# VHH binders against tRNA(Ile)-lysidine synthase (tilS): the designs that were tried, part 31

Target 1, 344 residues: tRNA(Ile)-lysidine synthase (tilS), of Thermosynechococcus vestitus (q8dih2)
Amino acid sequence: MWGIHHARLHTTLKTQQWLPLGSRILIALSGGQDSVCLTRLLLDLQPHWQWSLVAVHCDHRWRADSTANANFVQQLAQKWHLPCEVVSAPDLPKTEAAARSWRYQVFESVAKALDCTHVVTAHTQSDRAESLLLHLLRGTSPDGLATLLPSRSLGAIQLVRPLLGMTRAQTAAFCQAYGLPIWQDETNHNLEYRRNRLRLELIPYLQQHFNPNVEEALAQTAELLASDRAYFEAEVERLAPTVLREHPPALDRLRLREFPLALQRRLIQCFLRQHLKRGLNFRVIEAVRALMTTGNGSQTASLPGGQHLRVCGRWIELVRPMPPPPAPVPPDPGERSPPPSPLY
Short names: E, the ipSAE of ESMFold2; O, the ipSAE of OpenDDE; V2, 0.75 times the mean of E and O plus 0.25 times the DockQ between their complexes.

## First folded at step 11 (VHH; framework vhh_h_nbbcii10_fgla)

Design L6 (from Z9 with F27Y T28E F29S S30F S32F G33S P110G G112P; at its last read DockQ between E and O 0.64; V2 from the best seeds 0.00; counts 0 for: pae E 2.9 > 2, framework grips)
Fold by ESMFold2, look of step 11:
Structure L6 (fold): chain B 344 residues (1-344), chain A 132 residues (1-132)
Amino acid sequence: as target 1 above (344 residues)
Amino acid sequence: QVQLVESGGGLVQPGGSLRLSCAASGYESFTFSSYALGWFRQAPGQGLEAVAAISSSGGSTYYADSVKGRFTISRDNSKNTLYLQMNSLRAEDTAVYYCAAKYGSLDYSGSPEWRAWEYDYWGQGTLVTVSS
C-alpha cells in the first residue's frame, strides 16, 4: 500500500539515483523498526525500479536471544518472499567498533558472493543527528561532522542510507500504521552507553527546550558539511598533480602559497596521507605548512617511522630514515714494520 | 528543487467547506506554469488516494469519483499557488492532504498508485478533519 513515505523516497531516488534501475541490492535487516520500515519500503518500490533484493542478517551472538532474533528475521523475510542470508559472528571483542567492522566485512563478502552492487542500511535522520552531536562533543574537523553520508563507497560496492529523510519517530509510526512486526531490543534503553544517553536524555531535552525540530536541523548541518567535503575532495584531486610530486615525494611550496589556507591544508593532508602510516594530525599539517615560508634546509621534527619533511629550494621533500653507512676503515698504521729489538 | 507548502486545513462539520492552498517556490529557474499539479490524501491506515489534478496550463482537470461535483481544483500561475475548494464535506474526506507537482504533462491511464508514481515533488501535508 503506497503511502506518502513511498512517494517521497521514490522521488529522492529518482533525483539522486542512489539505487539505479535494475540494481542488485543487499538489505541489512536487523529486525528493528528502522530496518523493517526500510525493507517494506524497498519491497513496495521494487516493481517500479526493477531491483533484485536480498537481505542479510548479522547475528552477533552477544545475547541469549540472538537466535530468536535471527529466527524472527528469517520468518519475516520468508513471509515477504525475500531471500535472506544469516551470518553469525566469530568471537569478537565486545565493542561496538568491532561489531560494526565485522558487519561491514559481512556486507562486502555477501555482496561479492551474490553480485550485489549496493548495500542499504536503515540509518535515519535521527541517527545522523546523534552522530553529529557525538562527534562534535569529541572534537573533530568539519569533515568528521559530515556523518552518515547518503551514499558512499564500501570497497567494490556502494553503501546507501535511504532513510536519512525519516526520523525514528516516523519509522515507528510507519511500522504501526502498516502493522509491521518488529523485534524489540532491550539494550536500546541502557543508559550506560553514551549514544543511548544522548538519544534518551539529551535529544529530548533539546527538543523540549531549544528546537522541536533539532534532529532535522542537525542532520541538515551534517549534509551541508558533506557537500563542502565533497567539493574540497574534488578540488584536491584536480590540483594534486600540480602541487604534489611522487618521485621523490615532495610538495611544491611556491604553488602552495598561491592557494587559500583551506586548500593549503587539504593538499598537505593529501600528501601526508599517501606517505605516513600514522601520526597525521592538525599539528603535523601546520608544521609542514610553516615550511612554506622558511629558509632552505628548514625541517620538521621527526614523525612516526623516523620520517620528516625538509625544505629543498622550491620543494618540501619527505626524508626517510636510512641505515647509517659503515664506519670508514682507518688507514693502516705502520704496524707492518719489522718487530722492534727486545729491550734489556 | 521545487518546494510545496500546503495550508487551509482544519476541523469542519459535515456539509461544510474548506479551501486548501499550496504555495510553490523554487530556485531562479523555477517556472510554476511548467508543472502539472495534483492533490492527494491519506486517511489513517489507508494508502495515498489521488483526489484531483490540473494541467500546467489549467485547461484540463481530473477528479476522483469520490469527490467529483464537490471539489474544484484550480491554479493561479501569477501567485504560484494551487487550490482545492472542498464543498459538501463528509466524514470520509478526513485525511492529510498533500500537494504534488510534476514537470510537463500528466498521464492518468494507470491505477491511483501509478498516478502518485508520476509526481516528482510533494508537500508536507495539511490535516482536514470532518466530524459530526
Scores: ipSAE 0.462, ipTM 0.820, lowest interface PAE 2.6, mean pLDDT 86
Fold by OpenDDE, fold request of step 16:
Structure L6 (fold): chain B 344 residues (1-344), chain A 132 residues (1-132)
Amino acid sequence: as target 1 above (344 residues)
Amino acid sequence: QVQLVESGGGLVQPGGSLRLSCAASGYESFTFSSYALGWFRQAPGQGLEAVAAISSSGGSTYYADSVKGRFTISRDNSKNTLYLQMNSLRAEDTAVYYCAAKYGSLDYSGSPEWRAWEYDYWGQGTLVTVSS
């Protein structure tokens, strides 16, 4: 039975062409509300779009009920005639970041193995709002606020988030309306997790006292920021070859001066990211920017790794620490000249 | 992005009347008059149902059999607004009513099924409750 959410999703997919006709799609199915909603919607739309659908469940093995969750997902998939792969995590650090990284690796690997061109996740508008708030509260760059893009590359595959236009409340209502079974994760109520605190306390507070549509507002902001980020990324990609020298590594300071401040910073950042593994921050970027107008021979302080940047005419050059002089090769123990043969 | 915002929903007694409005807003490039418009509804536990449709010019209208003679769809292109006059309301008319827009002409030639799939924009919906 087609409902408003089917219609909306179909329209979105038609307009954006995120999931082309006849494509093979990997669905990240956790068993939770949002992923179940997404899966059902895609299955219902499948006859029209002629997709080949397959699901993947990532078992993090962090929770005591992880096996039960996996079984639930498998049963659900079977019921829906959806092929499903379950992948269990190795020993991972118990951090959200590690889990996320692993999941994406799994998605890429499984997609490749199954010849999927697309992977879909069930991130919602609510997730986008939460992520934005979390990043904002931690302090981040504008790019860091551009959370949860509707579509992005994941290696050779395309990651798509079809539910970014739906709230968690809407996905809940959908599941209820269609009588869909949902796995309830008990950890979702643990306030020790900042995300849960945002979900359970902060966002409701904001809804009540500031803006009842705060989730939508924040998600829209995230979308706008994502658009801006995409623009700048494209510009940096376009301009980088014109200002960055690879051999030897350097920046064209004369060309950089012609760009707006935002592009200067991003181009410098782009350059530094290629050469600095750690320690890139606002101060370093500004130090490099300062070299754009300083005299020849001016240099930054020592950067992480012992590197620094130095002005050499038109160029801001990356100077690497000279390898320690090769340890003096111990003098080759002189070939003991064979004792003079006794002149018998 | 083009936004469709429905209004006018509420509680009404059987036999009563309501007038729904759908205001379209968007970028200056959005030409309301280029879109065919429609009303859809979804009752609890039911699927999305086409209620009425109107051509871009307003010259052609279509109605579901269930609402023929009771509902009137109209549009004001100067106001970027779609209307649904609902008369003689019945309990079975209880639903969330959605406004939808489709770029171009509605070709209803041959299929009475106003396929929701052809619409490009959807509103958030307005609840109509017909109860005694």
Scores: ipSAE 0.798, ipTM 0.934, lowest interface PAE 0.6, mean pLDDT 91
ESMFold2 (binder alone), look of step 11: mean pLDDT 82; pTM 0.848
OpenDDE, look of step 11: ipSAE 0.753; ipTM 0.919
ESMFold2, look of step 13: ipSAE 0.425; ipTM 0.806
ESMFold2 (binder alone), look of step 13: mean pLDDT 82; pTM 0.845
OpenDDE, look of step 13: ipSAE 0.763; ipTM 0.923
ESMFold2, fold request of step 16: ipSAE 0.369, 0.320, 0.340; ipTM 0.788, 0.765, 0.780
ESMFold2 (binder alone), fold request of step 16: mean pLDDT 82, 82, 82; pTM 0.846, 0.846, 0.847
OpenDDE, fold request of step 16: ipSAE 0.795, 0.794; ipTM 0.933, 0.933
ESMFold2, last read: ipSAE 0.396, 0.388, 0.437; ipTM 0.797, 0.796, 0.811
ESMFold2 (binder alone), last read: mean pLDDT 81, 82, 82; pTM 0.843, 0.845, 0.846
OpenDDE, last read: ipSAE 0.793, 0.796, 0.794; ipTM 0.931, 0.933, 0.933

Design L7 (from Z9 with F27Y T28E F29S S30F S32F G33S P110G G112P E113Y W114E; at its last look DockQ between E and O 0.82; V2 from the best seeds 0.00; counts 0 for: pae E 2.3 > 2, framework grips)
Fold by ESMFold2, look of step 11:
Structure L7 (fold): chain B 344 residues (1-344), chain A 132 residues (1-132)
Amino acid sequence: as target 1 above (344 residues)
Amino acid sequence: QVQLVESGGGLVQPGGSLRLSCAASGYESFTFSSYALGWFRQAPGQGLEAVAAISSSGGSTYYADSVKGRFTISRDNSKNTLYLQMNSLRAEDTAVYYCAAKYGSLDYSGSPYERAWEYDYWGQGTLVTVSS
């Protein structure tokens, strides 16, 4: 039964072509309200798009009810005649970042096995607003605010987020109106998690006292920043070979002087990301940018790993730490020596 | 992009009247007079129902059987506005009403006015409640 959310999603998909006619699509189905809403919408749109649909459920096993959750999802998929793969984690992921990384590896693996060209997740407009606020409160670049793209590559497949036009309240109302069963996750109400506090306390406060449409406003800001980021990333890719030297790693500071400030910063960031594992922030970028106009031999402070950057003529060169010292002699004669510890 | 904004909804008693308006605005290649327009509605627990439609020139109109004789669709291309005059309202008319626009003709080559998937723009909706 088609409603207004079907019509709006259909129109968006016609315009944007995120899920082309006849695509074979892998649906990430957690059993929560957003994923159930997404799955129902795609099933209802399927006759108009000739999609092949298959679901995948990632069972994290980090809680006692994970088996019941997987059974719920499998029963729902069977009721809907939707093929569904369940993949259990080999070890319990300890962090949200590790769990997310594992899920995305599963998406790539299952999509390859089933010849899917696209994977869809149920991220909503509310998720995009929340992510923008979390990143803003931590302090980040404009690129870091361009969260949750509607479509992006994930290895050989496309990751698509069709629900970015719907709020969490709308997906809940959809599930209620259509009588759809959903799986409730108790951690959604735990205020020890920063995202839950933002969702349950800050966003309602902003809606009541500042802007009732604040989720939409924040999500639109994230979208505008995403398009700006894409433009600058393409420009940096085009310009990097003329500014960055790979062997030995260096920046051409005379060439850098020719570019506007925004490109100077982004080219320096590009270089530093290639050569620093962490410690990259705005202060470091600005310290390197200052070297564009300083005398020969000027340098930055040491960075994590013992590296720094120094002016050598027209170049700002990455200076590496000294070689590691010889390994200590083992306490027991006749044992193999362990490898030397890294210096950085 | 293009925005369609409905207005004129509200609470009314059975037998009453309401007039809905849909104002169109936009920057890109949206030319109001090039689009056929329609009204759809969605009652709780039901799908979208086509209510009425009007050709780009205004020369042809179409109505669902449930509203024929009670509702009148019209448009003013100089003001980028679509209207729905709703008379003799009944409880069954209670719904959110949506304005929609589609390129081209209403009834030709498999493009009937009631097929929601063929419309290109949708409004935000206006609630009409018919209750004692």
Scores: ipSAE 0.528, ipTM 0.847, lowest interface PAE 2.3, mean pLDDT 86
Fold by OpenDDE, look of step 11:
Structure L7 (fold): chain B 344 residues (1-344), chain A 132 residues (1-132)
Amino acid sequence: as target 1 above (344 residues)
Amino acid sequence: QVQLVESGGGLVQPGGSLRLSCAASGYESFTFSSYALGWFRQAPGQGLEAVAAISSSGGSTYYADSVKGRFTISRDNSKNTLYLQMNSLRAEDTAVYYCAAKYGSLDYSGSPYERAWEYDYWGQGTLVTVSS
């Protein structure tokens, strides 16, 4: 039965062309509310779009009920005539970051194996709002607030988040309205997780006392920031060749000075990211910026890896530590001339 | 982004009347008069159904059989607003009513207004409850 959410999603997909006609699409299906909602919507839209749909379930094996969850997903997929792959995790560190990384690796690998061009995840507007809040609360750059893009590359595959226009409440209502079975993850109530505290305590408080539409407002802010980020990234890409020298690595400080502050910082950051694996921070960027107006021979403090930047005329050059002088070759133990044979 | 905002919903007794409004707003490039407009509704446990549609000029209107003679769709292009006058309301009219916009003309075949997938923009909806 076609509903408002079908119509909205169809319109969104038609406008954005995130999931082209006839595409083979891998659906990340956890069994939870949002993923079930997404799967049902895509299946219902499938006749219009002629997609080839396949599901993947990632079993992290962290929970006692993980096998039961996998079985639930398989049964659901079977009921819906949806091919489904279940992938179990190896021994992974029990961190959210590790789990996330692994999942995305699985998505990419399975998509490649099954000739899928797209992977879809069931991130919602609520998730986007939560992520923005989490990043804001910990402190981040504006780019860091541009959370959960509607579409991004995952290697050769395109990752799409079709439900970013729906709230968790809407997905819940959808599942209920259509009588869809959902797997309830008990860990969603564990307040030890910061995200759960946001979901269960902070966001409801904000909805009640500040803005009932706070999720939408935050998600919209994230979208706007994403647009700004994209613009700046494009500008940096366009301008980088005019300011950055590769051999030897250097920045044109005279040209750099002509740019707005935001672009100066981003171009410097771009340069440093090419040469520094770690340790890039605001202080380092500002130290490099200071070199734009300092005298010849001025240099930054030592950067990670023993590198530093030095002013050489028009250029801010990356100076690499000289390899330690070769250890003095131990003097060849002189051929002990055999003691002169005693002259008899 | 073009936004459609419905208003005018509420609780009404059988036989009563309501007037829904849909206000369209968007970027400067959005020309309200270039869009055909429609009302859809979705009742609990039911699918989305077309209620009424109006051409971009307002010259042509279409109605579902269930609402014909009771409901009147109209538009004011100067105000970027769509209206639905609902008279002689019945319990079965209880639903969330959605405003939708389609770029261009409604297909001459008269059937296209029912095709939800042809619409480009959707409102958030307004709840109409008809109950004694």
Scores: ipSAE 0.691, ipTM 0.907, lowest interface PAE 0.7, mean pLDDT 91
ESMFold2 (binder alone), look of step 11: mean pLDDT 83; pTM 0.858

Design L8 (from Z9 with F27Y T28E F29S S30F S32F G33S A53V W114Y; at its last look DockQ between E and O 0.73; V2 from the best seeds 0.00; counts 0 for: pae E 2.7 > 2, framework grips)
Fold by OpenDDE, look of step 11:
Structure L8 (fold): chain B 344 residues (1-344), chain A 132 residues (1-132)
Amino acid sequence: as target 1 above (344 residues)
Amino acid sequence: QVQLVESGGGLVQPGGSLRLSCAASGYESFTFSSYALGWFRQAPGQGLEAVAVISSSGGSTYYADSVKGRFTISRDNSKNTLYLQMNSLRAEDTAVYYCAAKYGSLDYSPSGEYRAWEYDYWGQGTLVTVSS
């Protein structure tokens, strides 16, 4: 039975072309309401789009009920005639970051193995709002607020988030309306997790006292920021060859001065990212910017890896530490000439 | 992005009347008069159904059999607004009513079924409750 959410998703997909006709698509299916909602919607749209659909379930093995959850997902997939792969995690650090990283690796590997061109996750507008808020609260750049893009590359595959236009409340209502079984994750109520505190306490407070549509408002802000980020990234890509020298690595400080502050920072950042693995921060960027107007021979403090930037005429050059002179080869212990045989 | 915003929903007694409005707003590139418009509704536990559709010029209209003679769809292109006059409301008319826009002409299906998936924009909906 087609509903408003089917129609909206179809329209979105038609407009954005995130999931082309006839594509083989891997669905990340956790068993939770959002993933179940997504899966059902895609299955219902499948006749129109002629997708080949397959599901993957990532079992983190962190929870006592993880096996039961996997079984639930398998049963659901079977009921819906959806092929489903279950992948169990190796011994992973019990961090959300590690789990996330592993999941995406699994998505990429399974998609490749099954010849899927797309992977879909059930991130919602609510998730986008939460992520933005979390990043805002911890402090981040504007780019850091552009959370949960509708589509991004994951290696050779395309990751798509079709439900970013739906709230968690809407996905819940959908599941209820269509009588869809949902796995309840008990950890969703654990307030030790910052995300759960946002979901259960802060966002409801904001909805009640500030803006009932705060989730939508934040998600829209994230979208706008994503657009801005994309623009700047494109500009940096376009301009980088005009100001960055590769051999030897350097920045054209005269050209760099002609750009707006935002582009200066981003171009410097782009340059530094090519040469620094770690330690890139606002202070370092500003130190490099300061070199644009300083005298010849001026240099930054030592950067990670022992590198520094130095002004050489028009150029800000990356200086690498000279390898320590080869340790003086210990003098070959002279062949102790055997003591002259006593002339008898 | 083009936004469709419905209004006019509420609680009404059987036999009563309501008038729904849908205001379209968007970028300068959005020409309201180039879109066919429709009202759809979804009742609890039911699927999305077309209630009434109107061509871009307003010259052609379609009504579901269930609402024919009771509901009137109209549009004001100068105001970028779609209307649905609902008379003689019944309990079975209880639903969330959605405004939708389709670029171009209404493809007249002999079956009178305007397929929801052909529409390009959807409103958030307005709840109409008919109860005694």
Scores: ipSAE 0.726, ipTM 0.911, lowest interface PAE 0.7, mean pLDDT 91
Fold by ESMFold2, look of step 11:
Structure L8 (fold): chain B 344 residues (1-344), chain A 132 residues (1-132)
Amino acid sequence: as target 1 above (344 residues)
Amino acid sequence: QVQLVESGGGLVQPGGSLRLSCAASGYESFTFSSYALGWFRQAPGQGLEAVAVISSSGGSTYYADSVKGRFTISRDNSKNTLYLQMNSLRAEDTAVYYCAAKYGSLDYSPSGEYRAWEYDYWGQGTLVTVSS
């Protein structure tokens, strides 16, 4: 039975072509509210799009009820005549980062095995707003605020997030109105997790006292930043061969002067990412940029690892006189400690 | 590229009347008169139902049997506005009402039904509650 959310999603898919006619689509089905909503919407739209649909459930084995969750998903898929693959995790660190990395690896592997061209996840507009806030509180660059793209490459397949136009409240109402069974994860209400505190405390406060449409406003900001990031990434890719030299590694400082400040910084960042293992930050980028206008032989201070950049005529060259002996890598940052913010 | 904004919903007693409006706008070269328009509604737990549709010129209209004689669809192409006059309201008219637009001529439907998947632009909806 088609409702307004079917109509809106259908229109979005016609306009954006994220899931073209006849696509073979792998649906990430956790059994939670959003994934059940997504799956029902795609099944209802399937006759108009001629999609081949198959689900995958990632059983992370973190809790005793993970088998019950997988059984719930399999029974739901059977009821809906939806083929479903269940993949169980090996031992993983109990962090969201490790779980996410593993799930995305599973998506690539299962999609290849089943010849799917697309994978869909049930990320919502609410998720995008929450991710933007979490990254903003960490102090990340504008590129880091461009969270949860509607469509992006994931290896050889395309990852699509069709629900970015729906809030969590809307997916809840959808499931309730259509009588859809959902798996309730008790950790969704645990306030010890930062994302749950944003969801349960901060977002409602912002809605009541600042902007009742704050989730949409934040998600739109993420989208605008994503389009800016895409533009700059394309420009850097186009310009890099004219500015960066590989052998030996160097920047053409005369060519670099021809570009606006934003591109100068991004081209320098691109060069440094290729050649520095660590220590890349805003200060380093600006130190290298300062060499655009200095005399021959000018150089940066020593960078981590004993490297530095030196002016040699029109070139700013990377100097690697004696790398230090290999040392034990630092332990990972704590699981709830954010990585250092990127400059761009 | 077309935006539709409904207004005029609210709480009304049975037998009462409401007039819904839908203001249309677009980016660059938008011409309202190029669109066929309709009102759809969705009651709790039900799917979208076409209530009334009107051709781009306004010369042809169609109504669901459940509203014939009680509702009147009209459009003012000079104001980019679609209207629905709702008289003799009943409890079963309680729903969220959506304005919808489709480019081009209104397709003929032998049953007088109009399918939601053929419309490309949808408003946010306005709630109509008919209750004592």
Scores: ipSAE 0.455, ipTM 0.820, lowest interface PAE 2.7, mean pLDDT 85
ESMFold2 (binder alone), look of step 11: mean pLDDT 82; pTM 0.851

